VH-VL binders against Protein PLASTID MOVEMENT IMPAIRED 1 (PMI1). Designs and how they scored, part 26

Target 1, 154 residues: Protein PLASTID MOVEMENT IMPAIRED 1 (PMI1), of Arabidopsis thaliana (Mouse-ear cress) (q9c8e6r131to284)
Amino acid sequence: LVRIGMQKLSCLLSVEVVAAQNLPASMNGLRLGVCVRKKETKDGAVQTMPCRVSQGSADFEETLFIKCHVYYSPANGKGSPAKFEARPFLFYLFAVDAKELEFGRHVVDLSELIQESVEKMNYEGARVRQWDMNWGLSGKAKGGELALKLGFQI
Below, E stands for the ipSAE of ESMFold2; O stands for the ipSAE of OpenDDE; V2 stands for 0.75 times the mean of E and O plus 0.25 times the DockQ between their complexes.

## First folded at step 7 (VH-VL; framework fv_bermekimab)

Design k6 (from g7 with light chain F94W; at its last look DockQ between E and O 0.03; V2 from the best seeds 0.00; counts 0 for: pae E 13.7 > 2, placed apart)
Fold by ESMFold2, look of step 7:
Structure k6 (fold): chain C 154 residues (1-154), chain A 123 residues (1-123), chain B 107 residues (1-107)
Amino acid sequence: as target 1 above (154 residues)
Amino acid sequence: QVQLVESGGGVVQPGRSLRLSCTASGFTFSSYGMHWVRQAPGKGLEWVAVIWYDGSNKYYAESVKGRFTISRDNSKNILFLQMDSLRLEDTAVYYCARDQGITLFGEWYMDVWGQGTLVTFSS
Amino acid sequence: DIQMTQSPSSVSASVGDRVTITCRASQGISSWLAWYQQKPGKAPKLLIYAASSLQSGVPSRFSGSGSGSDFTLTISSLQPEDFATYYCQQADSWPYTFGGGTKVEHK
């Protein structure tokens, strides 16, 4: 659907899930996964293969790809940049065999990543194409962290 | 057939209010941003205001900010311009126009225009 | 505000002539410029967007060029229906602004 005041940008979100690290010893032996989905709907949710915790770490080393789109409104040059409609994604670690465990949930708005990339290109002549994330875990994984690298392509 | 039709122009007294309407047909109104542009008799074009497809964002020319309000009713395919505290300098033909949208080049251009409605003042 | 200086203010021409109209912005606007045609008693009509892109349904005798602050509209072979006033418009910064217009008149 085409909107004259709003354009559609087809994107590929890439999520390199590196590791869950510094996990409490009580989690050794658990099989963990990372899920990524749109915040407002479960359609198109993607998750990693299970990865077993050993010595406080689950080393996923797996890249997930999510096809999506973002709508945006016209740029007005120097004074009024393009306005992107929010596109939030939910990220969470889960235990395959102990689904009652909660480790926290994290939200990244793809529209903000796109906006940052556009601004870098416009004002610095360079792109940011990868965002390194280290998220503190909560609940039974408190003290641990989830490491991942985000990117997108048009 | 894509069409825009303005109405609500007429003769008013300075300091009073007037509400302009623009009725859209032949296209999906709720998919497009909309503008008001005015033209004083014998003069050039002056941009007045814009509203996003969903009404979320509005921008105004400095000459009308605080006095004019752009709005839309997407269920009835109508664009509005509420004009308060009218001044003699507001004398013009008022056009509504459809926004073409943005490309990678950042276009903000008006591809469909109405016939215009005239706003003037009594003696 | 970005001032748009359009020249000439009028031009007398005959059918078949090449007509050139210029528009200068008071600061750089990249390619965020449009050209409109307006006939007496009628609404403006979009001809060119993004400085050089031809709007759908507009004859190929119309062309636009330029970037930065200097822009040109060219009518390669004037037709009887092309007698009108032409306006440039910048979309780089709020508020949008128009040039003063160029009237193309029958000689």
Scores: ipSAE 0.000, ipTM 0.475, lowest interface PAE 13.7, mean pLDDT 84
Fold by OpenDDE, look of step 7:
Structure k6 (fold): chain C 154 residues (1-154), chain A 123 residues (1-123), chain B 107 residues (1-107)
Amino acid sequence: as target 1 above (154 residues)
Amino acid sequence: QVQLVESGGGVVQPGRSLRLSCTASGFTFSSYGMHWVRQAPGKGLEWVAVIWYDGSNKYYAESVKGRFTISRDNSKNILFLQMDSLRLEDTAVYYCARDQGITLFGEWYMDVWGQGTLVTFSS
Amino acid sequence: DIQMTQSPSSVSASVGDRVTITCRASQGISSWLAWYQQKPGKAPKLLIYAASSLQSGVPSRFSGSGSGSDFTLTISSLQPEDFATYYCQQADSWPYTFGGGTKVEHK
């Protein structure tokens, strides 16, 4: 209903999971993973291989890929970019053997990344290729940070 | 019918200036971005410049940056290319082209072209 | 600037042949690529945009594929009117750039 007149865009979201770092010593020895999923559904969720925390850090060095669709309304023909429907993704760190632990959740709207890239293209002549994310963690991982690099391909 | 007609080409001396025009008809000119593309004799296509529908933004190929100026008069449906400090390597047929008007993701494609106007140099 | 490399520079073919032209970008350009057809003494004609979208009025025997850095224009069954030079063009970043062209000529 809401998508009447909208177009569908195929998109590949790339998530380079760099590391969880500055973790409390109490987390040493835990196996951690990073999960990326659509906000609205668990379907298509991807996650890293488990990585053990050592000396306050879990070095994932893994790239996740998610195929998805983004819906948009065509531009008006005057050079204005398309209007995109929100496409939020959830990112969170989890403990493999202690899934009851929560370390915080982060949301990134893919449509906003696309929009930002388009805007930069229009105003600066070059698209944004990558977004460096550094998110603070909560719970038992308070004080720690999750480092990611986001990109997309249309 | 949608049409673009270039004019202003001719024989010029190096270092001189020339102003090309492109007259649009058959569509709402002010609603479309416009491009200049050139083609040297027997060579491939070279993108030259683009201008936003309202002239608010412009981009140029490195080979012409600082020498060429793209502009438009929407009240007259005319696209211009002011070419200063002309060089022998600027010899080409110059095409004006309309953006197809589906700037979905900041990309522009050229769906309507003029017949081109030739710019050459005297020896 | 992004360099576009087309291959081959020329191809000899017969009517009915399947013709494939490739275009490689010096860096990833997603699907922001167009294909144009140009006949001698004529202006270019837009065939494909956004890598695989067929321009209105273009015969279905033309198709575009690819994403990232490698792209392909395919003519499934070459027709007499298809003998021409074809160009790819990236629309990823300013300045736009064209490939060197591929001339499809009679065998």
Scores: ipSAE 0.277, ipTM 0.781, lowest interface PAE 2.4, mean pLDDT 91
ESMFold2 (binder alone), look of step 7: mean pLDDT 91; pTM 0.928

Design k7 (from g7 with heavy chain G101P; at its last look DockQ between E and O 0.62; V2 from the best seeds 0.00; counts 0 for: pae E 5.4 > 2)
Fold by OpenDDE, look of step 7:
Structure k7 (fold): chain C 154 residues (1-154), chain A 123 residues (1-123), chain B 107 residues (1-107)
Amino acid sequence: as target 1 above (154 residues)
Amino acid sequence: QVQLVESGGGVVQPGRSLRLSCTASGFTFSSYGMHWVRQAPGKGLEWVAVIWYDGSNKYYAESVKGRFTISRDNSKNILFLQMDSLRLEDTAVYYCARDQPITLFGEWYMDVWGQGTLVTFSS
Amino acid sequence: DIQMTQSPSSVSASVGDRVTITCRASQGISSWLAWYQQKPGKAPKLLIYAASSLQSGVPSRFSGSGSGSDFTLTISSLQPEDFATYYCQQADSFPYTFGGGTKVEHK
């Protein structure tokens, strides 16, 4: 399609799901999971094992891995860095036994993470290794937050 | 043909200064990042410094930081390495190397090397 | 700094042999790794970049593999001209660092 002349890059996205915390007491006892998927398709979606909310927290302590491809246009020298095609991923917390509940969705573009890492390398001589995410939750989980850590490997 | 030729090496006393040069030909010098890499006699390779194609950015190995200065004159197709406060451990063949013309993810590989110039110390 | 541990330091082999050299990084460096060949009295020559990409003009008997922290250079069938010292180099972060080298010599 629009990928004529573009190169394909294999990438491993790592998502360390730390915890959902500061959850309302009304959520205690619920089993929660975290889902990570490509924004454009459900194919290849991964999710954590269920974790029960206790005292306002669900401690997942689980790392998810997603193999994906990122497309890019080759750079033309140091003055013209590679241009990456957007690769958005969708993140959301869900209730295992109440999937009708929505707690909010978050999108992270992997290409932006890669670009940021490249930029840091260019400016500082070092790469970004990890991105700490702390997202506010909505719906029944309003007031709570989801903590996770993102990384990638090329 | 693409070529890099180092010069300026020789015998020097500790604490003194020396300036190495690398003359490029056969390619658009100003379009490429350049590196210095050195190799002590009978030892492995040690990356020394890099300079951006336009000189806008530079990085150094910790072992030479504060003592060595990488620079370039794109109008003359020359790469320089100013070496101050030289130490015995700086004894090495010094290579200049060109960045590979492919920039992927902020990493650059060295696809063209000079034959090197030797820096040694008098006893 | 990222440390590159290369093994073995030397290997004795014969023409036609399969030779494998390993390089380990002290931390994950994705695929940002190169392999160089150096013959006595000569400058290094780029063989592999981005862990597995063969540099133009390099024989196909050379291959690179690995990602993260463990990398391998393989010579499928050693030729007489392949006796040399090989170095890995991480291109993940400055300062760039090389492995200690592996000398491939005649058995």
Scores: ipSAE 0.518, ipTM 0.847, lowest interface PAE 1.2, mean pLDDT 93
Fold by ESMFold2, look of step 7:
Structure k7 (fold): chain C 154 residues (1-154), chain A 123 residues (1-123), chain B 107 residues (1-107)
Amino acid sequence: as target 1 above (154 residues)
Amino acid sequence: QVQLVESGGGVVQPGRSLRLSCTASGFTFSSYGMHWVRQAPGKGLEWVAVIWYDGSNKYYAESVKGRFTISRDNSKNILFLQMDSLRLEDTAVYYCARDQPITLFGEWYMDVWGQGTLVTFSS
Amino acid sequence: DIQMTQSPSSVSASVGDRVTITCRASQGISSWLAWYQQKPGKAPKLLIYAASSLQSGVPSRFSGSGSGSDFTLTISSLQPEDFATYYCQQADSFPYTFGGGTKVEHK
């Protein structure tokens, strides 16, 4: 164990990559992908199949699955709730044939999604299963947006 | 040592109400969520309702919503099920059950059960 | 509501047999599933929680596996006291729901 006193939560992160939309006409014909990886390292990155831009949109409609772990300190009996260690993931759109292009990077911390899910179920009795993301793009894709749906399984 | 004992079952008539009680002993009742689960004679288990450890939240099966009310008295270690507008399909053995002591994701597993109390519908 | 489908509805087995019972959820429930044992005239008893965690005091011949929507309870070597009805229960979403049960009977 690296983190004495911590418990290990095995998760499956799901990333439904819906579309990159409202792209400038200059991007039509370009092949795009979406990459998801741990923020700390490039190794173990998962990406979509290439998707060609047509009429300002690349319609991926592809779900990525990432096995991961989140460490947490268990709740104690006298009012210390469970604490989840940060698990940030990096998301970015890339051009398959022009990897020097940058369209912006986005970070989602899986520990925060887990915390939100736990709190909503425990205090509202409602399970949040999906987080809809609509992120503004930058660089050559400025004015466009990337639409994702995130979830996780234990 | 840890025990749940249901009471208040009996034979009921149409339009009557009935209140079931579940007396807890051998554990800190106010630290646990509680459930009611029923079983019609010769049939499987049907979850009925849950109440949080402090009574702050309640959930019901669709078949009993608006007719049944779960409640608790933590000072007396008693769980209740108020059953109004009783119907033939409510005939069952009713169990009270305690959740697992740890809830990380709001998943509850019933680790201690009472012996059940029978509610039957008069013909 | 999440429907839980158990199969088989019954199984005829002998002492010493390996018995496998399956449970399928109508949608993904992660690992949030329990298995219960019930003998005639008795209350249910928790065997397995969180799909694969063995409840305290339950013999090690019982094991659970699965995640997502497909789950299995296994009795590695059936004992005389294991003849009973077994139920799965999802703990993912309210209303909590049980499978229809699997009766394990002596051949």
Scores: ipSAE 0.136, ipTM 0.694, lowest interface PAE 5.4, mean pLDDT 88
ESMFold2 (binder alone), look of step 7: mean pLDDT 91; pTM 0.934

## First folded at step 8 (VH-VL; framework fv_bermekimab)

Design m1 (at its last look DockQ between E and O 0.02; V2 from the best seeds 0.00; counts 0 for: pae O 11.2 > 2, placed apart)
Fold by ESMFold2, look of step 8:
Structure m1 (fold): chain C 154 residues (1-154), chain A 121 residues (1-121), chain B 107 residues (1-107)
Amino acid sequence: as target 1 above (154 residues)
Amino acid sequence: QVQLVESGGGVVQPGRSLRLSCTASGFTFSSYGMHWVRQAPGKGLEWVAVIWYDGSNKYYAESVKGRFTISRDNSKNILFLQMDSLRLEDTAVYYCARDITLFGEWYMDVWGQGTLVTFSS
Amino acid sequence: DIQMTQSPSSVSASVGDRVTITCRASQGISSWLAWYQQKPGKAPKLLIYAASSLQSGVPSRFSGSGSGSDFTLTISSLQPEDFATYYCQQADSFPYTFGGGTKVEHK
């Protein structure tokens, strides 16, 4: 794959899947998983072990790691900051025994996390290390939330 | 050849001022952040200050904040350290160093040979 | 400020020995760590950046590992030119801080 004028940055995305919470009683007993993958391909997709819903919660407490590359145009002497190419990841909750159920999908662009880390270092002198996410669920899980903590390493 | 050369060190009296210079050659100076790092004789390294490639941001070690000013002249490829209200504890060899101004690479890859600042006793 | 604790303060070694130097940060710094080599009367030289990435022109006998708070620099087979003082430096946040140094000297 050719990206003329761009350089590669090797990254490790870390995803701590905390819990799916506030789930309707109709979901108690279901076995849920969380999948994380590059938006463009299932190759390298990772998922949690199944976790059973009990009392409206599935407590995963599992960290997933995804290796990837982010392409960028480096800063130059004309004052342009580094520009990172989009690297979207797709996150979704699924029911192991009822894959037809949809609970919503979320997209996080790793390039945006990297950009925020760069900007915080530039303006505050310290990097942001972790992003706490609490995403509303849809479909049969409407009213529930998926809690995650995201990070990356270079 | 990428090179950094410090100058302006010498023997001074407490409470006086000095201005250190660092002349850069062999690379596009205006594309790089720059640091000052000092080392007291027989001691370890102490980071002093950093300035962005365009001079937009500056950070200082607590030990020098309010007394030292980092600056640069990109038209002449010179980095400066204005040192005011000098104390005996500022005795050191002062190095300038080039930063890699890319995410995750705020490290000092090219160093000058240093200039010594000491006090008459 | 993030404190960097480096150990040992010195090590006596012979040519051909494997030398390991450790560095501990007072809080997590991910992989934002560099290693420098300094010989007497000379400026420091960057060896390793981002905890494990080898700087251009540095011999492959040098390697770095670790993440979070605990880091190591390893020289797989010590050479005569490797007798020097080594410093770690965190690059997670300002102010940047260095370890106290480890002097590697011949036995």
Scores: ipSAE 0.006, ipTM 0.611, lowest interface PAE 9.5, mean pLDDT 86
Fold by OpenDDE, look of step 8:
Structure m1 (fold): chain C 154 residues (1-154), chain A 121 residues (1-121), chain B 107 residues (1-107)
Amino acid sequence: as target 1 above (154 residues)
Amino acid sequence: QVQLVESGGGVVQPGRSLRLSCTASGFTFSSYGMHWVRQAPGKGLEWVAVIWYDGSNKYYAESVKGRFTISRDNSKNILFLQMDSLRLEDTAVYYCARDITLFGEWYMDVWGQGTLVTFSS
Amino acid sequence: DIQMTQSPSSVSASVGDRVTITCRASQGISSWLAWYQQKPGKAPKLLIYAASSLQSGVPSRFSGSGSGSDFTLTISSLQPEDFATYYCQQADSFPYTFGGGTKVEHK
C-alpha cells in the first residue's frame, strides 16, 4: 500500500572485498568471511569464501554480486528530485570458526548512493559508480581495517 | 586422485594410549583443515576433533577433550590423533576427513576408509 | 551444543519410491547443514551442503531443503544403489554434531 505510485529501480550491487589488514597476531590462523545483507532481514545475504589470516592479513580478493531494487517517488519537475526509500545494507567481518566474536558492523544506505548516482547520471551519463571503503574493526580485531570497493550499476 | 588412508588402529587395553595416522595424497594437504570422526560399531557418526591447516587452532569434542590430541605434519602429509587414557566407549572406526569450505560454510568432502580401535577383555 | 534430531530412524522402501528424511536442530543454524550417505563398510559420502546444494557427482534425484531448524532430504525416486544410512550434520558451530541417522532398507 505504501508503495502505491512508487517506481522500482533495479540495480546490480558489486562488493569487491579486498582484504582485512593490520589484524592482531592473535587472529592468525582464523578463517574470516565478509557478509553483506539487508539490514532488516538475513534473506538474500551473501558472504565471501573464508580467508585465512596470515601475518595479520586476510586477502579475500573476491567480488560479491547482489541484485537489488530500490523504490522511489518520481520527481515533480526539475525543482523536486526523486525521493528514494531507504535501503540499508549491513556489512560485517566474521570469524568462521568463532562466530561469537564480533568485529563491528557497518551500515550503508544504498538509496543514498543511488540517488547521488541518478543525479549525476542526468549530467554525466555515467551508469556505474564505485566507492572505496575502509572501515575500522573492533573487538578482537581492534586496530585492523576492512577494505572493500562498493559499486553498482543501474 | 584425492585420497586419505588411516592407520594405527588395533586392539588396546583400557587406560593405554594409541596413535592414529592419516596419510593424505592427491591434494595440497597443507591448505586444508582436517577432521577426525568416529563411529562405534552399529552406531552413528560422532565428530571428534578438527585442526587448522597450519595447526594453529584445534577443537575437540567434549568426550575426548583432555585425552586426545590432534596434530599434523604438513611436510609429510600426515594427520595424527594421539589417544591417551583410552576408555571402552572409545571403541570405534576412526575416520579422517578433509575440511572444505563452500561459500562460507565448512563441510567434510573427502573421507578415509577408517581404522578400527577395539579393546581387549 | 546443538542437538540434531533425525527422523525416522529407519524406513522400508521399494525402488521407485519417494523417500523423505527430516532433521531438526535444537537451535537455528541457518543453512549450515550437510547430508551424508553411508553404505555398509564404507566411509560417509557428502551428498548435500548448505542445506540444498548438491555435491558434485551426486544424482539429481537427491535434494535438500529447509532453513533455520527444520531440514529435509528427499530422494525423488529411490534406486537400488540408494539403500544406505543417511546422516545430517550441522556446520553452524563446534562441536559438529550429527543426526542419529536414517537407514533406508528394502521393503
Scores: ipSAE 0.006, ipTM 0.597, lowest interface PAE 11.2, mean pLDDT 90
ESMFold2 (binder alone), look of step 8: mean pLDDT 93; pTM 0.941

Design m2 (at its last look DockQ between E and O 0.05; V2 from the best seeds 0.00; counts 0 for: pae O 12.5 > 2, placed apart)
Fold by ESMFold2, look of step 8:
Structure m2 (fold): chain C 154 residues (1-154), chain A 121 residues (1-121), chain B 107 residues (1-107)
Amino acid sequence: as target 1 above (154 residues)
Amino acid sequence: QVQLVESGGGVVQPGRSLRLSCTASGFTFSSYGMHWVRQAPGKGLEWVAVIWYDGSNKYYAESVKGRFTISRDNSKNILFLQMDSLRLEDTAVYYCARGYTLFGEYYMDVWGQGTLVTFSS
Amino acid sequence: DIQMTQSPSSVSASVGDRVTITCRASQGISSWLAWYQQKPGKAPKLLIYAASSLQSGVPSRFSGSGSGSDFTLTISSLQPEDFATYYCQQADSFPYTFGGGTKVEHK
C-alpha cells in the first residue's frame, strides 16, 4: 500500500467560526455561510447555518467539528521525529442565495498544526491548542475579513 | 523540579464521598492534560479519568462513570477527583499523572507518589 | 472498551537474559501504546511511548515493537534494576486501559 510504515491518527478538527467583518454595505442583507472540507474532495464537508449580514458583519459564533484521519510515520528511538502526511482543508465564505459568488478560499494543512503542537510540547513542555485566524476576503467582500479559531483533539 | 503531590486519601465508609487533590509544581499546569490512575493493593493499574488542559473535555473509566468527577483549577495548579457513592472495589492507591508525548494527553510521563483510599467496616 | 492482554503474567529470569513481554489489544490501536515499569512501593515510570519510541533517560536495552493489535517489549540483557512489573497501556480511544501486568522476577 501507498502508506507502508505509516500509522493512522484519528483527529477531531474544531473550527470556531467567529464572524465575517468589515463587509461592504452592498452586502448587507445577504445570507452567508462558511464551509470547511478536505481540499481534494467535498466528502465530509461541513458548513455553518446561514447568517445574515447586518451593519457590515455576519456574526456566526458557531463551532464546526470535522472527524478526520492523519497518517504519520512514527518517531523512532534513533532520533527521527514523527512525520505527518499532508491533510489540507479548504475554508471559504459563501452566499447562500448566490453560491456563484466567490469571496476567496483559504487552505490550512492540519498536519502543520499538529507538527507545531508536537514541537512546542516536546521542546517547551507546553502545547499550542488554538490558532486564531483572520483572513482577508476578496471579490464582492474585498476589504472584509473572516475570523476563525482552529483547534484539534485526538 | 516537575512534581505532582496527591492528598486527601484516607479511611471512609462505603457509600460516602471523598475528594482527592493533586498539586502540581515546576511546569505550566494549564498546558497539560491530567489523569487519575488507581491501583488496588497487590493488583494492576487501572486508568480512572482524564481532563483536558482547559477542562473542556473529560473521560472516565466505565467502573466510575456517574460516581467520580474529575476537575481542575488552573489558577491554583490543582487537579481534583470527587469520588461519590464509594464502593469497596474503589480501594486503591490513587495516582495523578501528567499527560505527555505527541498531543500531550495520551501517555503519562510524570506521576505523583499516590494517596491511599481504604474502607472501614 | 479495548481490553489489553499481557503475556506472560510473570517471568522468572536471570541477569543477562533476554526478556520478551507481549501485549495484545482486543481491536486495532495503530501505534497508540505505551509501556510502563513499576517497582514495589513506587509510582509507574514511562519507558516507551507510541509503541517503539524510547522515553528520555530510559536505557537502550529496552525496546518496543508492534502495530495494530500485537506489541512486544524487549529487554535485551536484563539488569538487576529491571526486576519490576511492566504494564502496557493503549491510548487509541477512551477509556484508556492497561494490561494486567507482567512481573519480571529473579530466578
Scores: ipSAE 0.007, ipTM 0.495, lowest interface PAE 10.8, mean pLDDT 85
Fold by OpenDDE, look of step 8:
Parts: structure tokens; sequence; C-alpha cells
Structure m2 (fold): chain C 154 residues (1-154), chain A 121 residues (1-121), chain B 107 residues (1-107)
């Protein structure tokens, strides 16, 4: 795809995988992992080390780092911020020993995080932003939630 | 260190062509839009052209449109300005400059030393 | 195209003086305004972007203000190294355009 933009912005996405919580008892003993990948391709996917569910919780306490870039162009409008190309990432919990199980998928557009980060930088001067995420799970993990902390640096 | 170095300037005759080069170092050249800006002797600054990081888009000042062509070779970290049908009013020091976005604002933060283009009588 | 009118064209000042340079755009450009400093025989140097944001490494005696169509560059206390020519530039839309410049020279 030909991308029309003024610049290619290099960025660092940090994903602190905190825990999968409130999991059904039927999941106890399963080894779980969390995967972060580009939505459109599996290339460059990163994942946590396996963590066993105990008492309804898998405590990962692991941070994944993803080096990526986003394309953008300045808005030709008055006072309009730069326009960033969509950069969707997929987040999902998986069972290491039962990969056929699905617990739901969540999508985060990196461009939205960048936009918010840029806006905040103008006021706070911070180059690093963090977002707390709590996502509901589905399938066998229905009732559970995945807790993450997303960090973004440009 | 981040650096831009222009070359290719010299003395030319009206109607002739000249190709300027700008060599970048110290940063990922292919990630940035690049500009040409010129300055006539004893005069102010005049924006000339811009090219996208991947060359996918270009804009020109009206004064050079149709005569000048901006291009780049990202594999060699070089920016070019092909100047055709040169006129006396094109006499100037020509600067290349890096386009850079800070907090959503786009500006030219790094400049070369410039290369002089003049005309013979 | 957007025309940038800069004033004054020149100003004579002494070290320690407060210097004010103004720039007016022919239409509203919000905060898409930069200020550059240029010394003789040298390339321009970015001082201020987004009308009021100080570029990294630039002394705090430099400040920018304004929005819409009227902008101001202020040097609170002129230093010997500040004698130079200053230019405003709109970054609202292409073609980018510069002000005519203001030469700050010794009184």
Amino acid sequence: as target 1 above (154 residues)
Amino acid sequence: QVQLVESGGGVVQPGRSLRLSCTASGFTFSSYGMHWVRQAPGKGLEWVAVIWYDGSNKYYAESVKGRFTISRDNSKNILFLQMDSLRLEDTAVYYCARGYTLFGEYYMDVWGQGTLVTFSS
Amino acid sequence: DIQMTQSPSSVSASVGDRVTITCRASQGISSWLAWYQQKPGKAPKLLIYAASSLQSGVPSRFSGSGSGSDFTLTISSLQPEDFATYYCQQADSFPYTFGGGTKVEHK
C-alpha cells in the first residue's frame, strides 16, 4: 500500500500484562498467555511467558515491548493536529495447551493513543503516557477480565 | 550528530539546468519529510518545495512550479532539487531542511549550510 | 497564499534591552507559526514553534505569543549573541511563507 504522509514516526509501545482475573474455576490449572500483534498480520507478534491459573487468577506481571512506527501527515487545517494512519493492534488471551479455546479479542488503534498522547504533551510536557485497560473475557473465561497497562513513548 | 550538507551550487547561464544535492547523516532520513528553502543575496527566506518521507507527495512554491523537481533517494540519504529553465531571479543560497513534528506541530528543525546558485553574464 | 507581514524591518538595540518583533498573517493561522534566528553567513535556526513553544536549547529570554493572525517574538533582555535577523513563518498550509525578516543590530 502506498502511504501518503509527511513523516514516519517511530514509537515504543509497552504492554504491562498484569493479570487475568475472576476466571472460572474450570480454568484452574490451565497455562495462559497473552499475545499482542498487528491486526492484519501475525508477523512481529509478541507474547508473555505462560502463567498457570490458580484460584481464578493468572498473574503475569510481565511487560512486553513493541517497537513500531506510525505514518502521519500534518493537517492542512487551522490549528488541526497531525493526522495519523490507523495502526490497529490485537490483544488476546490464549491457552498454551488448548489453543483452540478463544477468550475474546480486543483491538487498540495505536494512532488513537498517539493522538491522545500528543494532545496531553502540549499541556503536561510528558513524553510517556500510560493507559489502564480492563477487558472482559469470553468463552470459557466468561466473567473474567484481562488487566493491562499500555504505555506509549514517541 | 544530525547533519545536512548541500552541494551542487555554482555559476550557471539562464535557461540552463542545475541539480542540487543534500546529504543527510545522523538520523533516519527515510522517516522525515524534507524541504528546500532559498534566500536571495541580502533578502529574506523563501520556501521552495517539500517532499514526503517516502516521496509519495510533493508541493512547490508557485515561483518554481513546473521548473523545479524535488526528489530523494532514501537508500543513499540524499535529497535532490532538479532546477530546469533557470532564471536570474533564482539566484540564491539554497538550504535543505528537515521537516519535524513536535507535539503535533510540523516545522523545519535542522538546516544545512546552504549552497549558492548564481548566474554568469 | 498566506502573506506574512513582519515589523519592524530593523531595530537598533543595546545589550539588556527588551526587543519585540511582530508578525501578522493575511488570514487566521491559529498557532501554526514558527520563529527563526539567522546570523550572517549561517543557516536559520528554529527558536519557537506553535507560536509559543520554545525549541529545545533556546534560552528562556526568548518567548513567543499570539494566535490567529497576530504574533509576537520577545527577547526579554538582549544578549550579545542575539544580534541577528529573525523571521516568522506560517506552517498552516502550503506553500509555507516567511515574514520579511527583522534585523536586530547594535545601537
Scores: ipSAE 0.000, ipTM 0.573, lowest interface PAE 12.5, mean pLDDT 90
ESMFold2 (binder alone), look of step 8: mean pLDDT 93; pTM 0.939

